# Ledger of designs, part 1: VHH binders against StAR-related lipid transfer protein 4 (Stard4)

Every score and structure here is a prediction.

Target 1, 199 residues: StAR-related lipid transfer protein 4 (Stard4), of Mus musculus (Mouse) (q99jv5)
Amino acid sequence: ASISTKLQNTLIQYHSIKEDEWRVAKKVKDVTVWRKPSEEFNGYLYKAQGVMDDVVNNVIDHIRPGPWRLDWDRLMTSLDVLEHFEENCCVMRYTTAGQLLNIISPREFVDFSYTVGYEEGLLSCGVSVEWSETRPEFVRGYNHPCGWFCVPLKDSPSQSLLTGYIQTDLRGMIPQSAVDTAMASTLANFYSDLRKGLR
Structure headers, positions and changes below count from the first letter of each chain, unless a header shows other numbers; Kabat numbers aren't used for antibody chains.
ipSAE, averaged over its two directions, is called F for ESMFold2-Fast, E for ESMFold2 and O for OpenDDE. V2 adds 0.75 times the mean of E and O to 0.25 times the DockQ between the complexes of E and O.
[cut] marks letters that were taken out.
Atom coordinates printed by the task and the answers are left out, and those that the model quotes come from them; centres of patches stay.

## First folded at step 4 (VHH)

Design P02 (from A06 with S30K T105K; framework vhh_8ghr_2)
Fold by ESMFold2-Fast, scan of step 4:
Structure P02 (fold): chain B 199 residues (1-199), chain A 125 residues (1-125)
Amino acid sequence: as target 1 above (199 residues)
Amino acid sequence: EVQLVESGGGLVQPGGSLRLSCAASGFTIKSYSYIGWVRRAPGKGEELVARISPSSGSTSYADSVKGRFTISADISKNTAYLQMNSLRVEDTAVYYCARGWTIRKSGYTYYLDYWGQGTLVTVSS
């Protein structure tokens, strides 16, 4: 099967996981983060969900690979599109800032990215691919299937519901407690930063 | 070899319009984060006036040109355009087409890896 079909199907399966399989990892006023053990690696599959005060297309345009992502995302320090196949399909390389006083040093990811319609909204998803070129200032991380679903709110068409699934292997020698702390905070910050960026 | 070739500059009266073209060769514009237009006038620094992501169609503009300039791209022709309306004397500059992506390095920074030769736009009565 094509990588885009397999990736889309995997994210739809995540979106169908029953509520009782998730455990709350962090809950702040405007976003809830859950997690469950990953079936892909020795780590967690995270789920985050919150309401955006904007329409689906504008929300996803700020998330998908493109120039707008760096305007609001505090964690992402660079984004290069390495290859475009379609408007909705590319391979990108991006980097992230160090975290927890550099206990987690800056990471680099090379991801296949695909954006497609989902119900009355959109899904933007990604998965790391093999890439031989490395940059010495970064540790190469690995994203197992990850993505963002955005659908209109019923009875509130100027608002949308944003649900994310993140499944990142940061690699290297990092204490698991540090990874867990960073992941939950990163997802909460993602929502806060995106909300500010949508102005 | 990578090249960006600008055209469409010239002399125009205040309030007039010009359309600049940027023809890319040696690469596909669809494969890059953005194509932008940077201008340089005597006594002023470089200013990124407009950029477009050819893959997404997303655009952004400097405050000095918002509402007056429109950037677009034609993937099939591998060409980007800058439509300049309501031109002012202060828009007089050499306009360069550039390829690049955005990067944060202790602040918001644009990274440009190739530039064209530039095309002169003079707005004068």
Scores: ipSAE 0.000, ipTM 0.163, lowest interface PAE 12.6, mean pLDDT 84

Design P04 (from A06 with W101I I103Y; framework vhh_8ghr_2)
Fold by ESMFold2-Fast, scan of step 4:
Structure P04 (fold): chain B 199 residues (1-199), chain A 125 residues (1-125)
Amino acid sequence: as target 1 above (199 residues)
Amino acid sequence: EVQLVESGGGLVQPGGSLRLSCAASGFTISSYSYIGWVRRAPGKGEELVARISPSSGSTSYADSVKGRFTISADISKNTAYLQMNSLRVEDTAVYYCARGITYRTSGYTYYLDYWGQGTLVTVSS
């Protein structure tokens, strides 16, 4: 229980960071990606934001651990629920595709995941946990607190605003420029892929 | 040692069916991102026709085989299968079972680290 409270509070703190503390990392049609130095590790805390043409519940159901995620997410190659505490709370193991061809090899993450109400919408958040079992074809990455806020648009009830905070330590020996390029592109692609996946 | 052994290939008439098996040893299939079936026809390049993530149950298929082929895995037997229905002459190829990970940077890319010896499927009248 304490891990879910701390995680939720950390994401709410990120959501409260003043706009002048963020720097634009990538701006494409219908999505903006910002970043600032992380206080958790030697890397960046990324923020992405864009409008979805769907209601909060459907958007978050496609993001949280469950049957829909692998149908649309080009980066995620597998998702296993290892422990299920409640419908909104689990430990999952997932893998990600290699990026920039052979520069960033496939990663594996083991995350605590928690979905909870936030204002008139939802927050789905996660953080990596210790897990002893490793698979040799993957490098174990580490997610510092990450999450997705989704709230209804006040003037458009069929649309929602999706805001993500991603703070991933890919580990291994990877050039900084490759990490930066991959992270910004991954977040922009997340929005594009999700929009195509929504029904 | 890691080993993948295919079986089930043979001669079949157009419209017929075949079931291919891929028995894995030296590793557990549920521990890997995916198991795939790659085919190579005479004079043509390699095509990844189907893949399954044994841990998640997620599957995907090449456009050329969608609706006709079904991939599955039996974790207790450490074996993957390819059920091929409504076979066409153009499905004639050597079918390989492969272990690997999907890459998606510029499109549909895959990394395959171990391959079986292949099993021949011939579709002819």
Scores: ipSAE 0.000, ipTM 0.110, lowest interface PAE 20.0, mean pLDDT 82

Design P08 (from A06 with S31R S106K; framework vhh_8ghr_2)
Fold by ESMFold2-Fast, scan of step 4:
Structure P08 (fold): chain B 199 residues (1-199), chain A 125 residues (1-125)
Amino acid sequence: as target 1 above (199 residues)
Amino acid sequence: EVQLVESGGGLVQPGGSLRLSCAASGFTISRYSYIGWVRRAPGKGEELVARISPSSGSTSYADSVKGRFTISADISKNTAYLQMNSLRVEDTAVYYCARGWTIRTKGYTYYLDYWGQGTLVTVSS
């Protein structure tokens, strides 16, 4: 569809951004997080990358909307499919836990989600859509195009390289320093949590 | 037309085995989030006993059946299976094959968007 094609092309463009345009935001063992100013809003496009000790299909099955996501993801507190178009394509609503002692209160997102082949691997991507129903316990956040690329390692096919692009407008009145801290930590935690979930 | 068709149910004695099949049409299981088996005994609620992601081979089981039941998928036949061993009287139920997409809040059951018609499994002497 039109939205799935545009979303996929946007993520491929992010994946092609030159190394010198990124600045390191956080580097911990086995994960590097970078950022650059977003072209979509007054915030940042974040990139995270690390090696998974698992095959592409299993890694992406744990990330895409589905039965395993809430088993390992400490940030995500609920996930509902609002509309299912086909096996690789849906609109979902999910919620996130409060962060930094609730300086960032729980958020809610409504995203179009699409999973498709990419080279020898997979891309699972999403973008927020307008949704009229709101729930008072959550602040509605907005995800500009985001996604996860997973490709096999050439010299070690039982391992894969996971690269994420996250571009989230948390909305509300949050100090920028809190946003910066939360985003970098969220991405690093994503990798450590996923690695535990795959075991 | 999306359709799931179960087969393989029947009457079996305690300790026996049955293999249930779920033939999918109108979609490809190899790229779906999961296929699950849900059972409902008379007067009881639904229980998700097993699920599989056909593309990754990842599986999970309810504690009540773990070690006795095995779920599998044959992508080339677009079919999922539930091998049930060491059957107990408590396993008597209608077994449904379902396509799964998402999970609710922690502690809730998983969401299933298409269901088969069900197949009856009776375990009795």
Scores: ipSAE 0.000, ipTM 0.265, lowest interface PAE 11.3, mean pLDDT 84

Design P09 (from A06 with G100P; framework vhh_8ghr_2)
Fold by ESMFold2-Fast, scan of step 4:
Structure P09 (fold): chain B 199 residues (1-199), chain A 125 residues (1-125)
Amino acid sequence: as target 1 above (199 residues)
Amino acid sequence: EVQLVESGGGLVQPGGSLRLSCAASGFTISSYSYIGWVRRAPGKGEELVARISPSSGSTSYADSVKGRFTISADISKNTAYLQMNSLRVEDTAVYYCARPWTIRTSGYTYYLDYWGQGTLVTVSS
């Protein structure tokens, strides 16, 4: 068994969840965020969806581990590739800024990342892995399977539809209302920041 | 496109030695890719016994083989080797050449792969 195959299959399962299983968590201009209880942990699986005014390859190149992510992502404060296996496959360590006046202190994640073709587009997905080195200024968070699907928009092939599934255990003692607020806001901000960052 | 061809297995007595070879094609072993040896004994799961990162020179070994097995790579031949000394009955297994990574999530261990056909090593007495 391959971690990349299991991860890909899990994201495809999420992408097949019926509309009526999702509850709207936040709807702002040009992005909708939904959530449902996670089957992986005591938290939520979030779904976000919106249209990008760019082609699939350029959108995913800005999201996957690489030189452009930190240029636009306000939440992510560092990104290091720890192991590079193939062009589409690595282990990365990244950090996130504190949130809500530091009620959520900065987090650190170590994720396996895999990018693969999906339909006429791409899927970039990840899941946290065990990593022994920790940095005391960060709380180690854990990403259950997460990923981003990007496919050409049928009526306008120069645009794409970006759908994300995020399933993050922030760990620590954080009020549920703070987690809910931060997650919905983070996903809405992801879209607005990415739209500004596309080159 | 990517192909790994193992050779060098056979029957050997306890305390003996064998050298396994893994000829790689479709990729260069001196790049970002790892090359390693995974074994499967009858009725047991896979065990990553040795791994080499040719570009960094780093090697790692399972506790069961440390001090007895040595992994090496010949970049000019695009070939990796596993030198097996002081062989034991419990080393009996099919040995596979792979581009493996040991990743643990939620208690699972996975091997990312381009597996060859394997070569059988039988240690018998």
Scores: ipSAE 0.000, ipTM 0.153, lowest interface PAE 12.9, mean pLDDT 82

Design P10 (from A06 with Y32W R99K; framework vhh_8ghr_2)
Fold by ESMFold2-Fast, scan of step 4:
Structure P10 (fold): chain B 199 residues (1-199), chain A 125 residues (1-125)
Amino acid sequence: as target 1 above (199 residues)
Amino acid sequence: EVQLVESGGGLVQPGGSLRLSCAASGFTISSWSYIGWVRRAPGKGEELVARISPSSGSTSYADSVKGRFTISADISKNTAYLQMNSLRVEDTAVYYCAKGWTIRTSGYTYYLDYWGQGTLVTVSS
């Protein structure tokens, strides 16, 4: 239970970071991606934000561990629940496709996942946990606290504002320029893929 | 106590229709849960045929039933339904209503917390 409280509080702290601390990393198709140096590791905390033409419950239902994530997410190649605590709380293992002509080889992550109410919307968040089993076809990556806030748009309640915080250590020996390119593109693609999945 | 009670099964001719009902008690289907229909055919394992999130209305179906079956939920009645059209002999199975988690991998991985006792559907001429 303390892990869910700490994770939620950390994401709320990220959501409170002032506008002037962020640097624009990419802006494509009504999604803006920012970054700032991470305080957790030698890398970046990324922020992405964009409007969804759908209600909060449907948007988060497509993002959280569940039946629809792999239907739209081009990066995620598998998703297994390893331990299920509650309907909104689990430990999951997922894998990602290789990127940049396989300069970044396929990764594997083992994350604690938690979905909870936030204001008039929802927060779906996660953080990597230690897991001894590894699969040789994947490099084990590590997610520092990450999550997705979704709240109704103030003057258009059939639309929602989706804000993500992603803080991923891909590990291995990857050039920093490749990491930077992949992270910004992955977040922009997340929004365009999700928008298509919701239609 | 969480309980799911299925009804609506029976004998039907090929090409016929049936509507299965799943009445939930001990929880509300408008909560953050997934409701699914799982069948167990004679001599085969379990197959998840349809899923719905009652809160969002999002649905998914197994390839074997796409275009023929429709899953729905009535939050006010705390009940989920499976409308089965164009029934085939191979649809003969015990149909279970289940609540829990589902995820898609190379096929389906799912965690279904609670199951009803099932309702028999026989498609035969």
Scores: ipSAE 0.013, ipTM 0.373, lowest interface PAE 8.1, mean pLDDT 84

Design P11 (from A06 with Y110V Y111S; framework vhh_8ghr_2)
Fold by ESMFold2-Fast, scan of step 4:
Structure P11 (fold): chain B 199 residues (1-199), chain A 125 residues (1-125)
Amino acid sequence: as target 1 above (199 residues)
Amino acid sequence: EVQLVESGGGLVQPGGSLRLSCAASGFTISSYSYIGWVRRAPGKGEELVARISPSSGSTSYADSVKGRFTISADISKNTAYLQMNSLRVEDTAVYYCARGWTIRTSGYTVSLDYWGQGTLVTVSS
């Protein structure tokens, strides 16, 4: 419970960061991606925001650890729940595909995950935890606090606003320019792929 | 602590119907990728006949039962159901309720980590 409270409070702090602290990293028609230097590691905290043509519960059910995530997320190649603490709280292990012609080889993450109510919507958040078992086909990455806020869009009852905060240390020997390019594109593609996956 | 308890099995004639129940305790069914029904007939391997993702309501069925069986879940009761219609002699088996995860690979793999004790379904004239 203490880790879930700390994680939730950290994401709420990110959500309160003033507009002028963010710099645009990528802007496409239906998604804006920003970044700022991370306070957790030598990298960036990314923010992405866009409108979904679906209600909060359905959007978050496609994002949180569960049966829908692998159906639409082309980057994620596996998802296993390792421990269940509560209905909305688990430790999960997931893997990602290689990127940029395998300049970024497949990664593995082990994250504590927590989903909770936020205002009239939901917050699904996560943070990597220490896990001794490794799989040799993957490089173990590390997610500093990350999460997705989804709230109903005012005066548009069938739509919601999805805001993500992503703070990933991919580890290994990867040029920072490659990491930066991959992160911005990954977030833009996340929105595009999720929009296609929603039912 | 973790339990899956099946009920509702019995003897029916071909063309008959049965409804199986799977009551979960010690965990919440919506926390898992799926709850499924696996059957084993004497001298045959195990067959996953139906699965449901309790949080999303998504279902899938084996070709052998598609159109005849319906899986459902009641999250508030922490219980899954299998409605079996138009039963055939070849549906005779012990039916197990199981929880698990789906792993996405070059083909989807189903991983089962806990099974109930099973309930016998006999279809005979």
Scores: ipSAE 0.000, ipTM 0.147, lowest interface PAE 13.9, mean pLDDT 82

Design P12 (from A06 with T28K R104K; framework vhh_8ghr_2)
Fold by ESMFold2-Fast, scan of step 4:
Structure P12 (fold): chain B 199 residues (1-199), chain A 125 residues (1-125)
Amino acid sequence: as target 1 above (199 residues)
Amino acid sequence: EVQLVESGGGLVQPGGSLRLSCAASGFKISSYSYIGWVRRAPGKGEELVARISPSSGSTSYADSVKGRFTISADISKNTAYLQMNSLRVEDTAVYYCARGWTIKTSGYTYYLDYWGQGTLVTVSS
């Protein structure tokens, strides 16, 4: 099978994990973040979920690699599309700001990205690839399969439900408690920032 | 514009040698996990015969070509090569240069994301 098919199947598997396997990591108004131990590395698979006051296509267009992402995402400091395969498929390189007073220094990721239909909505997903070129300002992180499901709300089609699965190895010598704090805050901030960006 | 341009194919007798070249433009080969050679013979599926990590020099070969083919890369010239020795009639195929990525997640291995136009190798008396 193709990489896009394997990635889709992996995200659908995450979306099928039973409720009792998740532990609440952070809950703020209009977004809940959960986590469970990852089966891919010595860290966590995070799940986040919340309602967007916008339609599926517009929500996913702001998330997928493209010109709008940097306008609203406070964590992402650069995004370069290195290669386009189709309208829905690329390899991108992006960087993130330092976190927790630079206890987590700026990171760089190189990801395969793929967007596809899912039920009545969309799935935008990705996974890191090996990339030999490094930039000394950044530590190379690694994303195990990650993605965002967006589906219309049943009784309110102008609104959508956004569910994310994030599974990031930040690398380096960082205490797990610092990683956990940063990841939970980053996901909550993602929703807050995206909601503002959609206005 | 990304391009991989193959050259060096042709007609050769069994037991002979050919050297294929793959000139890359629009990107640096050193940035990619692998540069490889994939072949397709008429009526057969594709076979990845050789790959190299340009940054480390690490190589890998299909069992069908081990000991006969050698892959190499010249980062300064942004070019990869396939030295083919002791050629057999069964090596007759179109040879494609490809770039690729390693994905270190369960169930994934490598992903070839761009291929050249191909160069024909015919081994015949």
Scores: ipSAE 0.012, ipTM 0.394, lowest interface PAE 8.5, mean pLDDT 85

Design Q03 (from A03 with I101L Y103W; framework vhh_7ocj_1)
Fold by ESMFold2-Fast, scan of step 4:
Structure Q03 (fold): chain B 199 residues (1-199), chain A 125 residues (1-125)
Amino acid sequence: as target 1 above (199 residues)
Amino acid sequence: QVQLVESGGGLVQAGGSLRLSCAASGFTFSSYAMGWYRQAPGKQRELVAAITSGGSTRYGDFVKGRFTISRGNAKNTVYLQMNSLSVEDTAVYYCAARYTLKWSGGTYEVYFDYWGQGTQVTVSS
């Protein structure tokens, strides 16, 4: 199967995981973060969910590779589109800021990214790919299948439900407690930052 | 095959208004961000306004409060309503579609994949 088909099917499988398999990792106002052991690597698959006060297309336009992402995402410090295949598909290279007083140094990721219709909404998903060029100021991280589902709220057409699945291998020698703290906080902050970025 | 066709430009007196239209074809219009850029003689092309597929807008500093970008998905058309025009707004205005980001020289460069031929706007004193 093509990488886009396999990636979509994997995210749909994640979206079908039973409620009782998830454990709450962090709950703040208007966003809940859960996790479960990953089947892809020795780490966690994280799930985050919250309501956006905006329509599906605008929410996903702020998340997918494009000019809006860096305007609101404090963690992402750069984004390059390395190859653009067609209207909804690219390979991007992006970098992230250091975290926890630089206990987690800046990371670099090279991801295949794909956006597709899902039910009444959209799915924007990605997975890291091999890329030979490395930059010494960054540690190359690896994203196992990740993505964002956004669907309209039934009774509130100006609002949408945003559900994310994140499965990141930060690599390097980082204490697991630091990884766990950073991942949960990053997902909660993603929601609060995105909400401020939406018009 | 993507086409963007601008219309609505022309000569107008300072303080007047114009509405530019850009008719798009050859792609799923409702799925893409659209933008307006302008270029005055001897100057760089600059962002005037942009609108996402979902309707969020962004404006250049010199046009905030005076210009409004909007889209009609049923007509595959993006609009730029220009009010309180000044001589400094004189430029060729370009419609653009489908954006990408590229990292170069320590900054992000925003690139639109498709461009119209442009429409002249001239504001007389």
Scores: ipSAE 0.006, ipTM 0.360, lowest interface PAE 10.1, mean pLDDT 85

Design Q04 (from A03 with R98S S104K; framework vhh_7ocj_1)
Fold by ESMFold2-Fast, scan of step 4:
Structure Q04 (fold): chain B 199 residues (1-199), chain A 125 residues (1-125)
Amino acid sequence: as target 1 above (199 residues)
Amino acid sequence: QVQLVESGGGLVQAGGSLRLSCAASGFTFSSYAMGWYRQAPGKQRELVAAITSGGSTRYGDFVKGRFTISRGNAKNTVYLQMNSLSVEDTAVYYCAASYTIKYKGGTYEVYFDYWGQGTQVTVSS
């Protein structure tokens, strides 16, 4: 009934989507990015997957809303917690840098965020919520359900497998080809930046 | 025009209790996060407790179990109940308010936009 239950169930559903429904959008040495048409809006649901040379708790602590996120994430320019329900649950507002020489101007998002156990690891997920305050320097974007699964590697428990699902409506008048290029690059960059940010 | 006025500070013996109050005006109090910080001479300012607009609380590790933050939206006031006080709790205590709570990377710090003038708490042995 609650937003956290619905969000968690939606991400688990994404994680169960059959392999043959995904199309490769970008592949670099240590990261694969796939996409499929979104069932939520006129855009794509993106999936990214790669190995982290760190344990689950440390990886997710760098991703969830908190003190470490801005240290490594090149896209995120600010993070404000608007309402903190418990250690694992908040409403946050964050901003993103302009992309593609400002063809995509800076965005802001207001997201409900929830972190919960998943198998032997963790799931950190989010979804945009309505928020009346706006800032004129930003375009308000909208995240349909998004999240990051992190589980220990079977043969190497000091390493983990990080799988992300991103489903963002950037809003405004942006060519779809620019959106698609930016989204795939954002996910690949997320992995390379996070790997450099892990202590 | 935001104003925060602290009261309730003073001198207390170790093991005693104090209740700090912060009266807020000039904003829609129920929509703001409120917090208490403290600063002792020669030390960095540190978070004591924070409470969101929805009532969720956060405490510094050194005060958990001893201090309680609460808010009275009808009176536009935030409170800090301080029990089992020790000499190490001696500091100027500041009330703070923010429409948003900001995080800065590297170390966890809650950033507030508005601050009171502070109230002195002195704990003697």
Scores: ipSAE 0.000, ipTM 0.154, lowest interface PAE 13.2, mean pLDDT 83

Design Q07 (from A03 with Y99W; framework vhh_7ocj_1)
Fold by ESMFold2-Fast, scan of step 4:
Structure Q07 (fold): chain B 199 residues (1-199), chain A 125 residues (1-125)
Amino acid sequence: as target 1 above (199 residues)
Amino acid sequence: QVQLVESGGGLVQAGGSLRLSCAASGFTFSSYAMGWYRQAPGKQRELVAAITSGGSTRYGDFVKGRFTISRGNAKNTVYLQMNSLSVEDTAVYYCAARWTIKYSGGTYEVYFDYWGQGTQVTVSS
């Protein structure tokens, strides 16, 4: 199978994990973040879920690699498309800001990205790929399979349900407590930043 | 939009030479491995020559010592210099580009292949 097919199937598998396997990591108004031990590396698979006051296509268009992502995402500091295979498929390099007073220094990721239909909505997913060039101002991080599902709310047609699965190896020498704090906060902030960006 | 356009094919007499060119557009040429394949009527397509992004080359046993593959990243072009041609070299020659994606989160290595339409090479004697 292709990388697109394997990645999509992996995200669908995450989406089918039963509720009782997740532990709440952070709960703020209108967004819940859960986690469970990752089967890919010595870290966590995070799940976040919340309602967006917008339709599926507009929500995913703000998340997928493209012109709008940097406009709202406070963590992402650059986005460079290295290779564009088709409208819904690319390899991109992006960088992230330092966190926790630079206890977590700026990171760089090189990801394969793919967006596909899922049920009545969309799935935008990614996974880090090998890339030999590094830049001294960044530590190369690694995203195991990750993605965002967005489906319409049947009871509220102007809204959608956004569910994310994030599985990031920040690498380097970072205390586990700092990683845990940063990941939960990053996901909660993702929702609040996106909601502002959709306006 | 990805395009690979072959040129330089034609009719040549046995013992002669031809140089094929493949002009690439729509992708980051310098990051791709490039190759030449050929297919004669009623036969399967076979590898003639390949060159990595780093410049390492590989050849099919039937052409080693006679053909040379090279690339010009500034011009987004890959070349195949064919010397000492024989009737058995008669085939349609295809240009190909390959991106290999590797990742540690899975056990899979995948390829994104692009192919040209081919150029006919006919060797008469």
Scores: ipSAE 0.046, ipTM 0.425, lowest interface PAE 6.1, mean pLDDT 87

Design W01 (from A03w with S31R R98Y; framework vhh_7ocj_1)
Fold by ESMFold2-Fast, scan of step 4:
Structure W01 (fold): chain B 199 residues (1-199), chain A 125 residues (1-125)
Amino acid sequence: as target 1 above (199 residues)
Amino acid sequence: QVQLVESGGGLVQAGGSLRLSCAASGFTFSRYAMGWYRQAPGKQRELVAAITSGGSTRYGDFVKGRFTISRGNAKNTVYLQMNSLSVEDTAVYYCAAYYTWKYSGGTYEVYFDYWGQGTQVTVSS
């Protein structure tokens, strides 16, 4: 669909942003998280990167909407496929747990999701779409273009490099310091949880 | 030995209901996503409904609001409740199980690990 082409091109542009435009937000063992002001909203575009001890197909299969995501992702509490366009392309609704002692209450997102080849690897990307039904137990958040690039390491093809771009408007009246803390922590946790899930 | 055995098909009048069951054996059912597909004469197989290991569901556009997929992990069974049946629902209904997405032709797609032999549903006016 035209939305898939625009989304893919946007993620490729993010992947081309120069090193000097990013500021380190969090650096823990085997994961670095950077951020820069978003061009889409009054918040940040986050970048995370780390090595996975697994091949591209297995890594992306655990990340993209499908049977494996809820098995390992501590933040995601539900995942429902709402519309199916083709096997690599759907609209889904997912929910996230409350964070920071519920200073950030549980959120709900409705995202278009698309997975496609990129270089010798894969790109799984998404963006929120409008959806009229809301549930009172959740605040509807909004994902501006987000995605995960996974490519094999040239000297170690059984390993892969996973790079994510996350650009989430949590909405509601949340202190910015709480948003910043939660986003950096969530991305670091994503990598540690995924590494355990790949076993 | 892996088996998917469909049951519950048959002849029904338009506006009626049927419940299909698919009994699975020979694999760890709770780890697999399960789906129902159908194929009418001269047409391609199409998605009717699918349910993930975690219970998330998806439906084909022509059956939303009329059909409901569910699973019973204790019984290794997936169900399709079909309400408000129309002549256009006449087809052979297949149960399928899948665990893995397959990368093929520049895209990632569902890899169907197992298929049942199908059960006929005929809706008369």
Scores: ipSAE 0.000, ipTM 0.136, lowest interface PAE 13.9, mean pLDDT 83

